VH-VL binders against Proteasome subunit beta type-11 (Psmb11). Designs and how they scored, part 8

Target 1, 253 residues: Proteasome subunit beta type-11 (Psmb11), of Mus musculus (Mouse) (q8bg41)
Amino acid sequence: TTTLAFRFRHGVIAAADTRSSCGSYVACPASRKVIPVHQRLLGTTSGTSADCATWYRVLRRELRLRELREGQLPSVAGTAKLLAAMMSCYRGLDLCVATALCGWDHSGPALFYVYSDGTCLQGDIFSVGSGSPYAYGVLDRGYHYDMTIQEAYTLARCAVAHATHRDAYSGGSVDLFHVRESGWEYVSRSDACVLYRELQKARSLEQELEAKACGIYPEPATPQGARECKELFVEQEEVTPEDCAIIMKTETM

## First folded at step 14 (VH-VL)

Design y02 (from x03 with light chain S94L)
Fold by ESMFold2, fold request of step 20:
Structure y02 (fold): chain C 253 residues (1-253), chain A 120 residues (1-120), chain B 112 residues (1-112)
Amino acid sequence: as target 1 above (253 residues)
Amino acid sequence: EVQLVQSGAEVKKPGESLKISCKGSGYTFSDYWIGWVRQMPGKGLEWMGIIYPGDSYTKYEKNFKGQVTISADKSISTAYLQWSSLKASDTAMYYCARLEYDEGWYFDLWGQGTLVTVSS
Amino acid sequence: EIVLTQSPGTLSLSPGERATLSCRSSQSLVWSEGDTYLHWYQQKPGQAPRLLIYEVSNRATGIPDRFSGSGSGTDFTLTISRLEPEDFAVYYCLQSTKYPYTFGGGTKVEIK
């Protein structure tokens, strides 16, 4: 599995491979690894697909209840804090999920990492899954905040395609999503093998042209790592009895 | 047996106060939102407001804000709709309904209705 | 506020005929992918509304299979495959995607 997300000037990109982690002859509902939460929010899946689907179902229900009370949906940060709080109620459970929440709210584009132990981190780049070290290698070299939309799409496709080439548990196609102020958009699904070969040809041509022109290498992008969500760190008084009761229902669904 | 049972029909004069009730049974009343719906004679359905009986949090529709009071007493599993001063235009059928959100997001359970007639 | 427009206003049919009722929304009723909160209710004279179809296409408990719902986004349809005498009533669509929740104006299905 390879998932990635990054925040840049024009929003948040989320991309993932499509390889199923289920066994032979078993239908797997988590073949999609970028999952809409609502119109302006996406989540990635990493870990067992059933656990992620369960948490997103519970999250959507809680978001609906809060929207009814407050007249609008929580921010991406507020949603990340809520998900982390829900997961912290059940730290003794055997659930293992890691997700990146990708959205656009009143504060602009936002990206958070949430893990089943209750961890909640804000950042500009996250990659999760067995293929993530390979994806980070590409992202580290190509990322900068000021990318054009097409540069961001190329970077995301390249990072996932490279990871599918190297990681045995990643493969199939590359799904690409873009979250703008108006909401998320499903941009493309591209065959990972075809995409990898196209990117290798483009790199070879660039190297040839640069050698002829005595070209200058692009400045390497410096990825901004995850940082703690200090104002969003989970506190026990923010977990309500209803949050815990809702979570317990998901274990029987 | 899951149900909402409303209080009986009322005949009132303009200027009088009125409080009608909606009692839930067969489920945990405080866990579910209750909405009130008005149907004027020969007309369609319109929402008045909603309440969460667990903490009595209420929301009113624009045209009903300040015109009615929605309340609940979770200890007796009852929601209320009340007027401090009835008008002839308040003549209508009034329904309560429960929001189901465990398996979806819809109003699955309705009271039988309370007919309120306001005339001189 | 989301406006639901039902058509036709009145549908005059005989028992055994197929009824097709339309509900059109002024805005998309999709809350998230796979979650569209458009519901259908039946109301007979002197009775409370009765839930028929919830969330576009799901039949409520005890509703005969002659009732079906379909549609997406802003356009929705209730179909009664063969009208029975007890099906002559007023039908309302309701959206619960965005507060304030709203009803359509109703479609009266009457015997021809």
Scores: ipSAE 0.660, ipTM 0.854, lowest interface PAE 1.4, mean pLDDT 83
Fold by ESMFold2, look of step 14:
Structure y02 (fold): chain C 253 residues (1-253), chain A 120 residues (1-120), chain B 112 residues (1-112)
Amino acid sequence: as target 1 above (253 residues)
Amino acid sequence: EVQLVQSGAEVKKPGESLKISCKGSGYTFSDYWIGWVRQMPGKGLEWMGIIYPGDSYTKYEKNFKGQVTISADKSISTAYLQWSSLKASDTAMYYCARLEYDEGWYFDLWGQGTLVTVSS
Amino acid sequence: EIVLTQSPGTLSLSPGERATLSCRSSQSLVWSEGDTYLHWYQQKPGQAPRLLIYEVSNRATGIPDRFSGSGSGTDFTLTISRLEPEDFAVYYCLQSTKYPYTFGGGTKVEIK
């Protein structure tokens, strides 16, 4: 499993692989690891995905009850504290779950890491799961707060695709979400192997273009269509010196 | 049997006070929000407000704030709707309803209604 | 405050006919993906409202399968496939996505 999230000038990005894992049962390679909590808040999943889904259901109910009392949903920080408290109640059940809460509230973009031991941390970048060391390698080289939207999408896709190449428990496709002030948006689902291949081609192209100072077209947004359609390659995207700065749309989802 | 039972019909004059009740049975009354709904003769349904009987936290719809008082006594599993001074325009049917929030967030249990008639 | 507009105000039909009732919301009723809190109630004269459909399309316990609901976002429909004599009543939609919770104005289904 590889999940990541980072906060930047235009909101919060969340991305994850789609490799499914179920104890002793045969599992489908596609699963959704970025889960909407409400219109302005996403959570990632890691560890046991069925248990995470149950906790998000309970969390949503508690958030609805608080909204009823207070007239507004809790802040991202307040939600993170609530989730950490809920998770700490299950510590003795041998449940190890880590999540990143990605949101936007009156204080702007916000990102919190929550682990089942009660840990609750604020930060600008989190990656969790068995593939996270590989994702961090890419993120640490390419991240800056003032990225454009397309730079952020490229960075997230590259980080997850690289992690799926290296980590045996990560794979399938890369899901990408963007949380803006108006709410979350499902941007794309792209085959991780195709993305990785295109990264290697873009690295060669980047070397050629750096001699000529040339850019590549930004990827178009495809929030809902990405679930149901193959995406066409986009030839032009903004080029950076990092491997993850360039992306082409895949023929598959 | 899980139910909400409301107090009987009332005939009042303008200026009089009134307190009508809604008693829950067959479930843990203090754990569920109770809402009050007005239905004027020949008209639709409109929310007046809600209360959580566990701590008596109450919210009012804007047009009813200051016009009625919603309260509860959890020791006898009863919610109340109260007027200090009735008006002829308060003539209506009044329902209480329980919010089900484990599944679906709908009002699943309704009282039978209390008809309040205010006329001189 | 979310306004629910029901149409038509009155629907005059004969038993056995299909009834189609509309409820339109001033705002989206989606609280989160998969959570749309629009519900349908039936009210007969002198009786409390009775839940028919919850969360757009789910029939409540004991509701006949001739009742169905559909829609998304802001536009919702209650359908009664074959009217029975007991179905002549007033029908309300209710939203519980955002407090204050609100009812539509009602659609009266009456015998022609």
Scores: ipSAE 0.668, ipTM 0.854, lowest interface PAE 1.4, mean pLDDT 83
Fold by OpenDDE, fold request of step 20:
Structure y02 (fold): chain C 253 residues (1-253), chain A 120 residues (1-120), chain B 112 residues (1-112)
Amino acid sequence: as target 1 above (253 residues)
Amino acid sequence: EVQLVQSGAEVKKPGESLKISCKGSGYTFSDYWIGWVRQMPGKGLEWMGIIYPGDSYTKYEKNFKGQVTISADKSISTAYLQWSSLKASDTAMYYCARLEYDEGWYFDLWGQGTLVTVSS
Amino acid sequence: EIVLTQSPGTLSLSPGERATLSCRSSQSLVWSEGDTYLHWYQQKPGQAPRLLIYEVSNRATGIPDRFSGSGSGTDFTLTISRLEPEDFAVYYCLQSTKYPYTFGGGTKVEIK
């Protein structure tokens, strides 16, 4: 699995491969790994498909309940915390789920990493799944906050396509989503292999053009140093045992 | 049988207090939200508010906040709607309804209604 | 607040005719892709409302197949394929996509 999301000037981009794995076999139908939660909220999923689907079902229920009680939906941050709290209650069940939750609320676009151990982190770039190390390699080189929409789309496609080329558990197609103020939009689905080939061709052409323009064979660019992403640690508010009791009661209905 | 049974029709004068009831049966009363809906004579349905009997959490719609009190007694599977001081404009049919959840909320069960007439 | 407008206010038809009732929303009722929370209720004279359709197109238990719901976004329709004498009633739509949840003004189906 390869999923990614990043925040930029024009919202949040979310992208994922569509390869499904069934146990030891990589021969399952295409799956959606970017899951709509709300018209303004998307979640990426890494883990067992069944577990991920269950968590989002539970999350939706809790969001509806909160809306009924409070008269409004929680913020993206609030939703991420809620998800993290719910997952933390099931610690020990060997449920390994990693999600990038992104959306647009009254505070603007936001992106969170949520893990089944209850970890909840706010950030600008997240990738989850077995292909995530490869995706980060691409994202770290190309990402900047002031990207154009087209640059952002290209970066996301490139990151997933490269990851699918290297990661045996990633493949199929690349789904691309854009979270805007008006809500999330489905941008495209492209075959990952075709996309990778096209990107390679484009890069080769650019390099040839640059080489022709400079008359000098460019020395391989030394990887510029990883800017220390100050991860803003969102302090985990202690989920009171009472909050866990409410969640358990809703599952028995 | 799963049902909501409301108290009988009421005839009152302006300024009087009133409390009407809605009793649930055939299901776990504490696990479902109960809403109150007003229907003025010859008019449509108006959501007044809701209560969760399990913890007595109550929410009022804007137009009804401070005008009525919604309460519940889960021990007897009963929800209540009450007025401290009735007005002629409170003349209406009042329904209690159960909220069901299936990815969203909707009223799946209704009481038979309680007619409240307020006249001088 | 989302406003639901039902039209027509009154529909005069004969038994056996097709009835088409409209409910329009001031805003999209889509919660998420494929999830829209519009519901239809029937109210006969002197009776409480009864759930007919939930989530745009799902018939409630015990509702005849002559009742169907359709629509998307802001435009929704309740269709009665062949009116039976017992179908002459007031019909209300309800949205529960966004709080506060709101009813439409109702459409009265009456005998011509």
Scores: ipSAE 0.876, ipTM 0.952, lowest interface PAE 0.6, mean pLDDT 90

Design y04 (from x03 with light chain S94L K98R)
Fold by ESMFold2, look of step 16:
Structure y04 (fold): chain C 253 residues (1-253), chain A 120 residues (1-120), chain B 112 residues (1-112)
Amino acid sequence: as target 1 above (253 residues)
Amino acid sequence: EVQLVQSGAEVKKPGESLKISCKGSGYTFSDYWIGWVRQMPGKGLEWMGIIYPGDSYTKYEKNFKGQVTISADKSISTAYLQWSSLKASDTAMYYCARLEYDEGWYFDLWGQGTLVTVSS
Amino acid sequence: EIVLTQSPGTLSLSPGERATLSCRSSQSLVWSEGDTYLHWYQQKPGQAPRLLIYEVSNRATGIPDRFSGSGSGTDFTLTISRLEPEDFAVYYCLQSTRYPYTFGGGTKVEIK
């Protein structure tokens, strides 16, 4: 599982892979890892699917109750504190849920990390899941607050695609969401293998242009993510219903 | 048996006070919001306000704020709708209803209604 | 405040006919993806409203299969596939997406 979110000049970007697999092969429907909480707030998911679904359902109910009492929804910070408080009541249950809350309130774009131990952190960049170290590598090199919208979309896509190449538990497609002042928007769902191959083609072109300038002809670029993508694109492979049932009971990271 | 039972019909004159009741049975009364609905003769349904009996937190609809008092006594599982000075325009049927907010945010349980008639 | 407009105001039909009732909202009733809080109630003279349909399309316990709901966003429909004598009543839609919660003006279904 690879999820990421970052805050920038034009809002908050949330992106994630969609991998849901049955053992050695992917035969199950893609899973959704960026979840609308309400019209101005998104959450990511990186724990078990049952735990995350339960927490978002309970969170939505509590938000509706507070809206009823107070006439408006809590801020992103207020929502993050509420979620952290709810999770702290269950510390002894060994729940492993990590989420990034992505929204826009009166103070502008807002991003909070909440973990099941009650941790609540504000920040500009979060990545969660087994693929997050690889996503952080891309984000740390390319992130700046003043990115254009297209730069932000490209950065998010590249970070998740790179993570799907390196992390066996990440794959499928890249879901991309953008939280603006007016609310969240579902921007795209793009095949992770296709995105990774496009990145390799761009690097190959740059290497060829550099080699021509230096007088040495480089070898053609090699797609580094082809092994993972090959398993996802191998036609006529068969996967049993039991494999899919196992994955559907527990969300992968 | 889960139910809301309202007090009986009232005939009053303008200027008189009135307090009608809505008693819940068969469930934990303090855990659920109670709303009050007015239906004037031959007219539709309109919300007056809502109360959470657990802490008596109350919200009024704009046309009823200051015109009526909604209260609850959780120790006897009863909500109240009260006027300090009735007007002829208060002639209507009044319902209480329980908000079910765990499943679908609808009013699942209704009192039988209390007819209030205000005439000189 | 969200205004619900029901049409027609009165629907005159015979038993056995199909009834189609409309409820239109001034704003979207979607609170979150998958959560649309539009409900339908039936009221007979001298009786409290009775829940028929909740969250657009779910029949309440004990409601016959001839009642069905549909719609999305701002446009909603209650359908009674085959009117029975006991179905002649006033029908209200209710939204609970945004406080203050509001009723539509009602549609009276009466014997032609």
Scores: ipSAE 0.659, ipTM 0.854, lowest interface PAE 1.4, mean pLDDT 83
Fold by OpenDDE, look of step 19:
Structure y04 (fold): chain C 253 residues (1-253), chain A 120 residues (1-120), chain B 112 residues (1-112)
Amino acid sequence: as target 1 above (253 residues)
Amino acid sequence: EVQLVQSGAEVKKPGESLKISCKGSGYTFSDYWIGWVRQMPGKGLEWMGIIYPGDSYTKYEKNFKGQVTISADKSISTAYLQWSSLKASDTAMYYCARLEYDEGWYFDLWGQGTLVTVSS
Amino acid sequence: EIVLTQSPGTLSLSPGERATLSCRSSQSLVWSEGDTYLHWYQQKPGQAPRLLIYEVSNRATGIPDRFSGSGSGTDFTLTISRLEPEDFAVYYCLQSTRYPYTFGGGTKVEIK
């Protein structure tokens, strides 16, 4: 699994691969790993699809109940705290769920990391899942708060596509979402392999253009062969809690 | 059996007070919201308000706020709708309904209704 | 307040015919993707309303398959594929997406 979200000037981008694992086989139908929580809230999920769906069902229920009582739309921070509190009650269960909860409320765009142990962190960049280390590698190089919308979309696609290329547990398509003030919108679904190839080509062209601009005639790069997206049928090794290694850039509150 | 049973029909005069009841059975009454719905003779359904019996949290539709009081006694699994002073315009059928909120967000169980007639 | 408009007000049909009832909302009833809280109730004369369809398209327990719900956003439809004598009743749509919850004005399905 590769999911990511980052906050930038124009809201929050959320993206994820769609590879699903069923039992011991990574051959399940495409799953959505970016889950709508509210018109203004999205959650990315890493963990068992069934568990994640259940948590979000319960979360939505609780948000509806709060809305009925309080008459207010859910805040991103409030929702994150609620989710964290809910998960904390089940700490004894071998539930390994990592989520990036993002949205837009009266305070503006916000992004939180929530983990099944009750951890709740606010931040600007989060990636969760087995592909997250690869995604962070791309995000850390390209991320800046003042990105254009197109740059943000490209960055998110690139990060997930690169992660899916390297992570055996990630693949399928790349879902891209944009949280705006008006609510979240679904931007696109793209084949991860195709996207990766396109991004590689674009990068090569950019490098060629830069090289030309610098008067450096690049030697013709030998077309490195289209490495076949090997559908690695990886046996579901039990994701030990250690494999949920969330590289948290802890901004110290 | 899971059911809501309402109190019997009432005939009252203008200015009189009235309290009708809705008793739940077959489920944990305190864990489900109870809504009230009015239906005037030959008219449609009108939302009045809702109560959570567990803590008696109550919310009214604006047109019924101050006109009626919704309450509940969870010890006897009963919700109430009451008027301090009835008007002829209060003549209607009144229904209580249970809100399902786990599998959805709809009223799945209804009382049989209480007919309230207010006439001089 | 969300206003639900049902049409037609009265639908006169014969047994065996198809009935199509409309419920239009003044605002989107989508709370979240996959969560649209529009419901249909049937009310027969002298009886309490009965849940027919919940959340746009889900049949309640014990509801025959001739009843179906569809729609999205602001436009919703209840369809009775083949009217049975017991289906002549008033049908109400209800939204519970936003408080206050509101009913449509109802559609009376009567025998021609």
Scores: ipSAE 0.834, ipTM 0.932, lowest interface PAE 0.6, mean pLDDT 90
Fold by ESMFold2, fold request of step 20:
Formats: structure tokens, sequence, C-alpha cells
Structure y04 (fold): chain C 253 residues (1-253), chain A 120 residues (1-120), chain B 112 residues (1-112)
């Protein structure tokens, strides 16, 4: 499983693979790992399908009850705290669920990580699942707050596609969602293998254009070639103080 | 048996007060919202307001705010609809209904109705 | 507030005929993907409303198979495949997607 979400100037992006398996048997040809909670809020899944579906059903019911009382839905932060509190009340059941809540409220775009032990963290970038280390590699190098919408879509697709190539438990297609002020939108479902191949072609072309501009062609591999590649990918985006406090958790179904 | 039982029909004069009741049985009364619905003679159904008996939190529809009082006593599983000064235009059938929210979001259980007649 | 418009106002039919009742909403009744809170009630003279169909198409417990609901978004229908004598009543749609909850004006199904 690979899920990711990030907050940027034009909202919140959520993306995930669609791989699911039950032993050697596919119970659901394509599973959804980004789930609408309401019109302006999405959640991701990172535990068993039953556990995640149960928590979102309970959350939606509670949100409906609070909307009835208050005339409006809670903020993303308020919803995250509510979900964390619900999970804390049931911790004796040993449910392992990690979610990213992606939304837009009066305070603008918002992103929260919630884990079944009651942890609730605000941040700009989260990736969860067995493929998340690979997704983080792409996200950490390419993310910046002022991305255009197209740049954000490309980054999310790249991160998930890379993870599906490397992680045996990730695959299928890449689902991409965008949360704006007006609500969430299901942007695309694209084949992960096709995306990965196209990304490799684009990287090759970029490297050739850079080398041609300098008059230098790519050299054959050398014993120190891996070191040179790491130096070329040292560029990192600056993150907020909240990002430094993020707790990374990798979970596999 | 799960049911809502309302108080009996009332005949009143303009200016009199009235309090009608809706008693729930066979379920945990304080856990479910109760709504009140008016049906004027020969007319459709219109919401008056709702109450959560667990903490007595109440909401009124615009046209009924200040016109009626909705209350509940969870210790006896009863919701109330009350007028301090009845008008002839209050002549109608009044229903209470329970909001089901476990399997959906609909009013599944209705009282039998209380006919209120206000005439001089 | 959301306005529900039912049509026709009155439907005069014979037993055994198919009845089709319409309810149109001024706004979408989708609260979340897969959650559309449009319900149908039956009311006979002197009786309380009775739930027939909840969430567009689900028959309430004890409701005969001849009642069915369909629709999406803003347009909904209640269908009675073969009218029985006991089906002659007034039918209301109700939305509970957004407070204030609202009823349609009703469709009276009467014996011809």
Amino acid sequence: as target 1 above (253 residues)
Amino acid sequence: EVQLVQSGAEVKKPGESLKISCKGSGYTFSDYWIGWVRQMPGKGLEWMGIIYPGDSYTKYEKNFKGQVTISADKSISTAYLQWSSLKASDTAMYYCARLEYDEGWYFDLWGQGTLVTVSS
Amino acid sequence: EIVLTQSPGTLSLSPGERATLSCRSSQSLVWSEGDTYLHWYQQKPGQAPRLLIYEVSNRATGIPDRFSGSGSGTDFTLTISRLEPEDFAVYYCLQSTRYPYTFGGGTKVEIK
C-alpha cells in the first residue's frame, strides 16, 4: 500500500495505489484507498479494509450529528481531534489504523495525520504504507508550497508510481484527488506501470537535454556512479517546523 | 415493542395554554432525536423543531421559534410540545417522530398524532 | 433551504395499475459519496406517516416488493408496480441531507 497527501498553495493533494490482495486471490479488482468523508474532506486508508471502513462510517455518523447541532461541519482540525478521540476510546480492541485527513475549511487547506493510538499531528506532507519510504524520496525532493496545480499532480503521480515499481505490496493504478475550497475532486486513475515508464522517459530526455547543453554525454557506469547520482538529488525542499515533528509510520496490510 | 405514544386530542380556546406529550418505549429514549411535525387540516407536513432528549438541546424552525416550546424529560422517556397562548391557526394534527441514525438518516418511528382544536 | 417538488399533485388510477410518483429537489441530496438521504412516506387519512423507502431505494421492513424507489442527485421516483386497494393514500418525499429537513407537497393516489 502507498498513500500520500500534501498541502500546497492550491489545496491538498491525496493519492494512492489501488493494489489489494488476499493471499493469491484478488477479492476486489481495484480498491479505493482515498475515501471521501464529506464534500470538503478526504481520508486515506492504511490498515485492513474492515478497520478503515468502520472508522469512516463512525466518523461520518458523528459528523452528521454535530452538523445537526451546530449548523456546520467541524473544521479539519476538529474532525482530526474527534477521530483521534474515538480511536482512543476503542484502543482496548487493538485496532491498527493510520489515516491522513485532507480538507479545506475556513482556515484554508489543512492536512492531519491520525493514528489509532490517539496521535493527531498537523503537517504539510504525509505518506503511509509499505511503499511510503519510496514515495517520501520523491516528495522530499520535489515538494514546495507554491507548486502549480499541474506540478502538484505530477509530483503526486511520480511519488506513487515510483513506490509501486519498488514496493511489492503496491501497484495497480494511481488514484489522484485534489481538495480545493469548493470541495474535493477525483482527478484521475492512471495505470501505475504506464506512469512509471513515462516518468523514466521524461528523466532520460531531461538528462540528455542537460548534457547536450553542456556538451557532455552520459558516461558509462563507474564504481563511484551511485555517489554522483546522490549528489545530483541532494536538493531538498524547505519544510515547516510541524514537518520536523512528523512521526513516520510504515504499515502493510 | 418500540413505539411513540402521544397524549389525547385537545379542544381549547384562543389564549389558553397547552402542553402535549410524546412518550417513547421499547428503546433508549435519550439516545435519539425527536422531531415535532404539524399538519394543518387538508395540508401537508411541516417540521416545527427537534430535540435531543439526552441533554435537552433544541432547535426550532424559523416560523415556530418563539411560538412554541419543545422540551423533554428523559427520566420518563417523554418529549413535550407547549403553547403559552393558543391561536385559532394552531388547529392542526401534531406528530412526534424519532430520527434513526444507525442504519440511515430518516424518521422511522412516528406517534399516532394529537389533534388540537382551537375554537372560541 | 431545500425545496422538494412532487408531481403530480393527484394521481387517479385503478387497482392493478402501475403508479409512478416524482420528487424533484432544488439542490443535490448527496451528503457524501453513496449517501443520499431521500425517503418516501405513505399517509392514510387519520393516520401517521409510514416509512416506505429510505435512502432512495431501500425498502423499509415489512414493505411489500411492489414498492420501489429510484433516482439520483435531484430527481427521484417512487413506483408501485401493481396498485392494491390499500395503496390509495398520500405519498410524501422527505430529505434529511441538510437541516432544515423538508417534505414535498405530497402526491395523492386515489381510486378512479
Scores: ipSAE 0.653, ipTM 0.846, lowest interface PAE 1.5, mean pLDDT 83

